# Designs tried in a protein design chat: VHH binders against q9y6x5. Part 223

Target 1, 379 residues: q9y6x5
Amino acid sequence: LPPKLLLVSFDGFRADYLKNYEFPHLQNFIKEGVLVEHVKNVFITKTFPNHYSIVTGLYEESHGIVANSMYDAVTKKHFSDSNDKDPFWWNEAVPIWVTNQLQENRSSAAAMWPGTDVPIHDTISSYFMNYNSSVSFEERLNNITMWLNNSNPPVTFATLYWEEPDASGHKYGPEDKENMSRVLKKIDDLIGDLVQRLKMLGLWENLNVIITSDHGMTQCSQDRLINLDSCIDHSYYTLIDLSPVAAILPKINRTEVYNKLKNCSPHMNVYLKEDIPNRFYYQHNDRIQPIILVADEGWTIVLNESSQKLGDHGYDNSLPSMHPFLAAHGPAFHKGYKHSTINIVDIYPMMCHILGLKPHPNNGTFGHTKCLLVDQWCI

## First folded at step 10 (VHH)

Design F41 (framework vhh_7uia_1)
Fold by ESMFold2-Fast, scan of step 10:
Structure F41 (fold): chain B 379 residues (1-379), chain A 124 residues (1-124)
Amino acid sequence: as target 1 above (379 residues)
Amino acid sequence: QLQLVETGGGLVKPGGSLRLSCVVSGFTFSSFAMAWVRQAPGKELEWVSSISGSGGSTYYEDSVKGRFTISTDNAKNTLYLQMSSLKPEDTAVYYCARAEYKYHSGEWEPFDYWGQGTQVTVSS
């Protein structure tokens, strides 16, 4: 039978949570599999961008999902969570489920992973659920495992997305030990349910399972606000995205807008597009605005208002608080192996190797993940 | 027609052993994962053990690990559950089930065919 892979994301699962909380089910998963302690995600450290980087192996400037809110200067189109089904936004890359369906006589299945309810290059996941946050983890798990077990052509690549611990991380902040402990225990129980379901169906030892996340979370405060309205009047610019990375489209001369912003706060870096640090790989795309503001960790950019968020993400991808982890189990993976760090773009070529797919050109390096795999030589 | 028939249940004292058998007909046994599922009086169905269609992988609920052994004889189309060190808590009706999804009453269920069940009673 062809290799099968289930890719699971728990949104906003900061790597450091593994050291500060108990995860008995996840620890049992790792004991017979592999753990990558830190995954260095792409900038900006937001949900849509990083989920698309996982499945394409590309930086955001290359795959085109550069934020959760975007404006394309060439076509004059606007993107927000409410219109994410326009294929235009997703067509700058080819995600792994499309490659899986086109290169082999195989099917893909998806439970809520960003982009899977959108036709990309005229190809939609063979089995999918339209995004709805109210659908339980149990229903998503039931559909994914049914599709993995009962499909023709066989489902060889499946994705499963869950909104926690991100939603609670925003609401309570990662330093709220009582509320975060409760939320993370529930997630560990869901991991236990996943493993039990696969064992029940006789699939556990023959299925490759990756558990990962798109980003971490950092503590915010009402004492750490940057009021953009104190820097510049609304008549001077169009705001495309606000916090913690503000995307500014000037209505007047770009230099004048830049000069009003550049010294407004010691806790925010202001970049002209061409001056964005090369290490971010966040410059070469029409959806990246002429001026980008990057708040320091834990600082929130606001418009003369308070912020309700006690936790946030989107910050510099070098910050450990922004890093998720990766755990994996299955016939492709070593047992009991621990690895320090990989780049989030490295996940895509590794998954292509496991599935026997030819990857599209990408920014990942297969060599970075070789030590995780049983069929590879590692030095 | 497809049929699963369990035998081997009975009354046994704590610490005793029983071997359950499930003879299947009407399908290629080695093409499907098979499971044992039990229901204690007044409780919900509890998954006990599964074996892959190839017979290469076996799985157990934590409370039975080390005490129960699932196995198959593909030539005889028979699934077995060898139970040892039986406890009063193991008292239940034991069902043989085929692990393949079935659409029923608006939901997908992980077992499409079930045997009639065999009673296991552990008491002094």
Scores: ipSAE 0.305, ipTM 0.735, lowest interface PAE 4.7, mean pLDDT 91

Design F42 (framework vhh_7uia_1)
Fold by ESMFold2-Fast, scan of step 10:
Structure F42 (fold): chain B 379 residues (1-379), chain A 124 residues (1-124)
Amino acid sequence: as target 1 above (379 residues)
Amino acid sequence: QLQLVETGGGLVKPGGSLRLSCVVSGFTFSSHAMAWVRQAPGKELEWVSSISGSGGSTYYEDSVKGRFTISTDNAKNTLYLQMSSLKPEDTAVYYCARAEYKYHSGEWEPFDYWGQGTQVTVSS
């Protein structure tokens, strides 16, 4: 049988939720599989960028999805999550489902992973669902399991995306124990449903399953706002992205805009593009704007307004609050093994290894994940 | 007190035009992303168009692109949707909403505030 892999993402699942809440179904999954306690994601710590990094193994500057809102200075195109179906934005990399379909006589299936409803390099996932937040987890799971069992050529790579706990993390904030407890219990129940469904259909013993996330969440407050309008007039720049990483396109001299911004708040860093810290790997792409503002953890950049967000992400990727986890189960993985940390870009070459695919050049290091795998020697 | 009040809906023949208005009070509208969302009878909510708080970026659902234009008048705290070449398929209740740009393609949930909606009916 060809190896099969199901990649599941629960958006905004902060790693330390595992220490602060009970997850009986996820705990049973991990007991017979592996757990990576922290996954160091890419900067900026946002949904679209990190989901694309998971499936390409590339930093954002290399795969081109550098934010959830983007502007490309060469083509004058604007990107938001409402126009993500333009292949232009996605064509700077080759995601694993495309590689799976092109290198092997195999199919891919997708339930709403970012990019899977877009033809990338003229290749769209063999089976996919157009993004619609109203579609239940149950319906997404039903489609994925149907396609895993009833496809020719066989589906060997499948993805499943779910919006929680990110939506609730924004609404309530991660420190709201009552509301977060309710949301996280619901997610654990969905994990239980996933495992039960795979067992009922005879898939469980021969399927590799990865459960992960793109980022974490940090607490925000009305006491931690940075009013950009107090720093600079709107007539001097075009705002491409706002918070917690603001992308500034100057309408006047770049140095004049920089000088108006650079000392405006002690709670944000202001960078000219060439001065962005190398450790972010966030510089070498036309979609990264000439000036970037990076708010300190828990601070929100606003335009002369209050913020309704009680939680947010996008912050420095060195922050533990921004880190998700990774859990996995299946014939490729050890049982009962715990690992401390990997980089989110390391997931791609590991998945290529499991599927027998030749990875495209990437920023991941296979050696970082080899201890998770039964067919690898780990020192 | 925060309010979004829509006006401008009505009955129009196919090929006709209407301009919807949304008057915002209780917050600084120019600092928020704003959206138009519609719901046809018996159908789900469909995002139509959004505009950034700076007014520099506008976005449209593919079926309305070239026919609808979103704009703002910051002095009046008013959001507009200019609709032209209207089709029977455009028949819906149109809602003004404060929007956050999220991953949700084709859907703009969650929203902070909604108006009560204004009915647009396109028929002969």
Scores: ipSAE 0.000, ipTM 0.167, lowest interface PAE 16.4, mean pLDDT 88

Design F43 (framework vhh_7uia_1)
Fold by ESMFold2-Fast, scan of step 10:
Structure F43 (fold): chain B 379 residues (1-379), chain A 124 residues (1-124)
Amino acid sequence: as target 1 above (379 residues)
Amino acid sequence: QLQLVETGGGLVKPGGSLRLSCVVSGFTFSSWAMAWVRQAPGKELEWVSSISGSGGSTYYEDSVKGRFTISTDNAKNTLYLQMSSLKPEDTAVYYCARAEYKYHSGEWEPFDYWGQGTQVTVSS
């Protein structure tokens, strides 16, 4: 009886949504499981970086997925596409599905979690789906549950990723209660479908299920734009990533570019790489550019244009608006327990413990999550 | 008892090729990264190349990139280093090593078990 774990992500599910909207299916899940009200994610608070931090337990400077758009100055490689399958970008860490397959001769299954359609250290999930946003939640769920029941070696670790509420959060903004209420109700219904499917297939009582997210969402506005073209001419730099964290590669002297940018807007901080605050853990990687601009919450960096985004993320990871939640149910977890806060890097060593895997060195602290687990003592 | 046994070293002329082999026993090969490390006479140890346990992700020191190829045969528990376009400065004792691979650093990695080494001499 090897332990089994299904890790589910609803992209961009801000923790505060749980307090402002009704989630009857998620609340039933939590009633017989655990809830962590806030998960402090890693900087920058973007999809690819935080999804990889969940499965590696590492800060972005350590796992190498430092943004959704990246440049490596040594190799001249660009990472700009969500379908980019070059292992080069992912090989600075060992994600949990790789460890799961290599340590215990077990299988892993994946429905579109970032990185699972890429061979990382020549290891890809035993069963996986190539990323395609057009594939329904139901099809992803059908594949995952089929693989959990019909695999040899057994699937002991499975992942399931869904793009909402992030896509709608960007389109409508988190303050659009009418549109967000509709989207979040649909997500709650999908959670109900997930639980019901697992029950019908006889998986529910013996499967550990984690429902979490990579980041939150904050409201943006056409009244809160930082026009980078007003600060500096495009001829002085190459833009690697734009908003809300701009990654600047100077074409001229770094000091001259820095001096043009440093006082341009009261609503962004401009850092030379070596001056990036230590609390971000966002400095020690060649993919982090020589100058980084960090916009204040709700401000959008633009190039002499309007932004169509009414919501965004990527901001300072100390902001509660950037925090997701974590809910879990299964034989490894207490029932009816609420916990205030963990770090997103703490999820990895907890998952390794549940699966009986030896974790790779990581930035998480097992002690932060032990109170969630039935086989651990907590004060 | 775990063992790493290297073969394939020898004397070759500049521009020549050699294939080193390392047979491992006593551990689950596919669960660990493997590396080649060399030491020239009177010099410090230099990391040459590493490979993931499954065999596809490979890393090389800059001076050997494009000339050396690391590979594995997991069914035979054997690590290989195919060396081409050999130069006199490649003359060294080459060690097979097991790495506790954590990151694709491309830099010096910690190693917990080593082979006996095999001598490679590149000279006319």
Scores: ipSAE 0.000, ipTM 0.108, lowest interface PAE 21.8, mean pLDDT 87

Design F44 (framework vhh_7uia_1)
Fold by ESMFold2-Fast, scan of step 10:
Parts: sequence; C-alpha cells; structure tokens
Structure F44 (fold): chain B 379 residues (1-379), chain A 124 residues (1-124)
Amino acid sequence: as target 1 above (379 residues)
Amino acid sequence: QLQLVETGGGLVKPGGSLRLSCVVSGFTFSSYAMAWVRQAPGKELEWVSSISGSGGSTYYEDSVKGRFTISTDNAKNTLYLQMSSLKPEDTAVYYCARGEYKYHSGEWEPFDYWGQGTQVTVSS
C-alpha cells in the first residue's frame, strides 16, 4: 500500500520550550519516534516564507514567498490580505502536494497550511479548507482524518496548520511563564487528541506523522524600539514591510536613502540588496527590496509609535530563539532516536523519499535526515 | 467621494444576535482588505475581524471566534459582521475600516478610511 504522511505545524513553537515546559503527550510521541532538537529555518524567520520552504525545500529567494508582506517591482503587484490567493505569488516553486497529485495520481488534503487554498501551477490540494482563523483544531483534525480514511484515489499527503503558540507568543512574550505554560499545555493536549483520534480510526500504525513548526519567538520590550521616523522622512521611500526586517523601496535615490539609514541605530543592520549576507540566501528575487533593515534580536522597528507586541520573530536565522523543532513517528522513522539539528529545507526531500516522489530541484540535503529513517544507513 | 456607512447596531440582550452592515462608495472593496474595529467606553480601539479583498481569507480576534462571521457582497459593495451569542463585553462602537490587520505578526497598518461607527449595546 502506498505510504501516507501527515505534516502538522504549530506556528511559532520555539525549540527550547521542550526543555522549559512539560509535554507528556509529545514526549510519548517522541519515545516511539524521533526528535530533531533544532531546525534551522530560512531567513526571514516569518510564517509564510518558512511554511513554503518546508513544502518546497527552497530558500525564500528561490520559492518567491520572501515575506508576509511583499512587493514585486517587475509586475508592480502587492502581496497582502487583498492578494493572498493570487497564484502569481506562489508559482515560483512546486509544493509537495502538487508533486504528490501529479506524479502518482494520488490525492492531497490540507487544513489551512499556507498556500493550500491557492491553485499553484493550475493544481490545488485535492481536499482543502479556505483559511479561517475561527475554525477549531478539532474541526481541522476531523476533516483531515475523514479525508485520510475516505478518499479515492487515496490521500497520501495531508497537512494541518495551527496558529498557536505564535499568537500567544506575540501577545505575552515567550518569557511569560504563566501564560505560556497554559498555552503550551493546551497544545500538548491537542497532540494527545491527534494521536488518540488516529489510533481510534486505525490510522496510527501505518501513517507517518511529522510535528514541526516554522520558527521560534523572542522577547520584545518597549525599551527596545527603533524609531524609523527619527532616521528618515517617509516621503523618501515606500515601506513594503516593517519589523523586524524592514523592506525599503526608495523614492529619491537608493544611495541617499541608504546614507540616511546606515548610522541611525546601533541595533539594526542596513543592507543594500547586493550586500545582504550570503548566509541568509536572501538576495536573488525581484520581491526583495533595494534596501533591507535587519533589527537585532528583541528590537522592534516602529514608525513613531509604541509596539504592543511582547514577542516577535523574523530575526536572524542563526539565533536559537528563532529555531523550531521536528518530531516524527511512523513506519518510516526509527524509534527513540534523537538528532541535534537539520535545516528546514531538508524536510522536503525527506518527505519526498517517504512518499516515493521525485523531488523538484531544491536546497535541501537528503543526507542530513538519513539517520531518522529505517530504510537508510546512518553515517 | 469615498464613504463607509455602518448600520445595524442597537440594544440586544446577552445571547442575542445582530448583523452589522457597511456600505462602501467611491471604491470597489474587492481590491482592498476590510476590517471591523470596535471601541468600548473608555478603552482603546480593538481589531475584531478582517476579510481579504478576494474574500478568501477571514481572520478573527480570539474573543469573537465561533460567534462572529465576517462576509462581503461585492455586487452591493457591502461588508457584513454577523454577531451571535453576544456578551456584555461586546458593547462598543463598531467601525468599518479599509485596511489590513497582519494577523500572523499581530500588527496592523494604519487604516486609511473609517466609517462613523454604529453603537452595539449588550445588556440585560
């Protein structure tokens, strides 16, 4: 029978939460599966970019979702709530659900993973839910399990997205132990519900399940603000994205705008596009603006305003606070194995291997995930 | 001229329902994200719900999830907020606004156009 895989994301699940809080259900999942302690995500460490990197195996400059807010200088289109379903933004890569449907005549199912409610290369997930933040985890799980059990051709790849602990991480900050302990306990209970539901439906023994996240979270403060209006007048540029990575489109002259910004704050780095560090893999795309500002960890860029956010992400991907984890269980995975680190782009070729799909060219390295898999020799 | 006109507010008992409407003139809102924002007496503005210009994505503040539904009628250039299971804490002036709440970042851009507001009072 063809292998099946369910990919689950809890948005903003910082890796070291696993060491600071108790997760009895997740720990039981890991005991009979595998844990990758840190996943090094892609820059910028934001929701849409990293979710698309997981399912394409590509850096943001290659898959084209370079931020949660974007401007394309060639076509003059804007990506926002108004343009979230325009296939133009998603068509620079082929996500795994499209490959799954086209190579093997299989079905895919999706509960709100970014991009799954968009036809990409004229192909939309066989079963999907339009994004609606009010839909409960239980309803998303009910739909996914129904589709996994009652589809023809069979659903072999399914995705499930949940907005927590990201929303609470922003609201309370990751250092608020009282509020974060309540949120994380609820997430652990949802993981328990997931496992119980799969067991009850007879899916557990033959389904590969990956639980991961797109990024972490760091503590912010009203004492760590960078006021962009103190650096430069708004008439000199168009602001495409603000914080913690500001995307600047100059109106007057790129060098003049750069010179006004470069010495404004000791807590941000100012880059001309061609000077963006190579290690970010964030340069070769028309949607990356001529100047980017990168705030230091825990610093917020503002426009002469206070910020109410006590937590944020988007920072340098070398920061451990930005890293999620990956846990997995199923027939493809070893039992009781712990691995230190993989790159987030490595998830895609691993998933293609599990599903028997030929991966599209990608930035991941299959060798990095070999030790997780029962059918591979660990070096 | 660009105008946003809210209607449908009123007095309702806890557990009741109301449907707010916002009629837009001067622009086609299918090209813009639209939001409902409320202000309770003596409190700051609170984002309630947003809908993408395509109508394909909807977003809600946690306290209203499962109780409120945002929708659009593009032919009538009208934004709706269907409110059910109303609670005393929902008492506020509700504003229709043109703009974007960046849900995943917990940040909202300044809304460029607002209606005059409609009063919702939930009391026994």
Scores: ipSAE 0.281, ipTM 0.686, lowest interface PAE 5.1, mean pLDDT 90

Design F45 (framework vhh_7uia_1)
Fold by ESMFold2-Fast, scan of step 10:
Structure F45 (fold): chain B 379 residues (1-379), chain A 124 residues (1-124)
Amino acid sequence: as target 1 above (379 residues)
Amino acid sequence: QLQLVETGGGLVKPGGSLRLSCVVSGFTFSSYAMAWVRQAPGKELEWVSSISGSGGSTYYEDSVKGRFTISTDNAKNTLYLQMSSLKPEDTAVYYCARSEYKYHSGEWEPFDYWGQGTQVTVSS
């Protein structure tokens, strides 16, 4: 009776992987659904920021998850993606599962999506799993499908997160065709498992399913390093985040730190907070540090050492290598429709429309996703 | 050597119970869905129940829901079908089958290996 939606993320799934590798299960999903070839994510192009933008429809400066490592100068709190679950970091926005639970007596379910194991505005996902990367895709899928079929109030919004191909993208780099082919084939098999499970449970024809990602991946090299120690001594600043976007908190005069950094490398842009390009929407938040360094695509910022990462992300969100895709199937979506591009913040108001929820104020534009939906007209 | 061997069939009165066992060799349950499929005299094959690889998600044909329970014992490499409240309509040869896929989508999913079958007769 009420509309249901399952939102699935494969971390670090670069849009052009679809053109360079074979995905028979994903292609069958797309054939009877919709494909958005590029999703323009938010800056910085990192996991926690972009996953939170998907479910809030907000730029990072507005939702407050501005990096995977953060410092709040007012409260003196530190955030790290490996350890911190303090609601303080997440409370600057209202994610869709909270909206879903607070409107019309509905439940939400979550398998590992960033933020779902944290009470946000005193509301935690009705069903959730504490984050643990060692939990298999099958166990996550088993829990989500159990909750979709056995819940009161009914689960109408569910999320499922998987760490690949991001982990392998970092380890091998996106240009390693042999290793990436194996990883991506395994992901396609997991998509096949997902579809089969939903069909066996009789959910497939009535459930809206979105498969997307938070960012892409670009090739890095030991030949493309920026050694920050060659430009400035550690005694002049506190390092909040390093690469490819460095967040610098000065210990001396800000202008003096800026002058030491501004000509450090031809492959890095140095910004005072107020000079950060407006197109990034990365300025109006206390967690954004006074000086931001932005490396050029494929360049790694280091502290007098090598980097073992062969792939990375976090770069300028205008770069196609940083873009994921979006595929969807279900009663809300057209069949066999292909769309070129949307903004990642547009996903939230589209999901609210599908679920019949009143969206919180957001940076998305519903008009950008209208052509995907059967109950809407597009030019 | 890949083998599926069923046991536990027999004659039982209506309302009775039986437990079927299928001992497997040459593969692990975690990579395959396993199923019970039956054939009544003069009828086509009918899918009864499936269990997914590793996670143990279970699925049942509507006529057996609440009466039959499928399970695995990985240490013994054995698939079970616990049958209760048996009806004359449950009379059939019961086959243990391995799916080509980890998840089973119903009777039309291809099975690549089958057991020889075990006869279940429900009669007064």
Scores: ipSAE 0.000, ipTM 0.104, lowest interface PAE 22.9, mean pLDDT 88

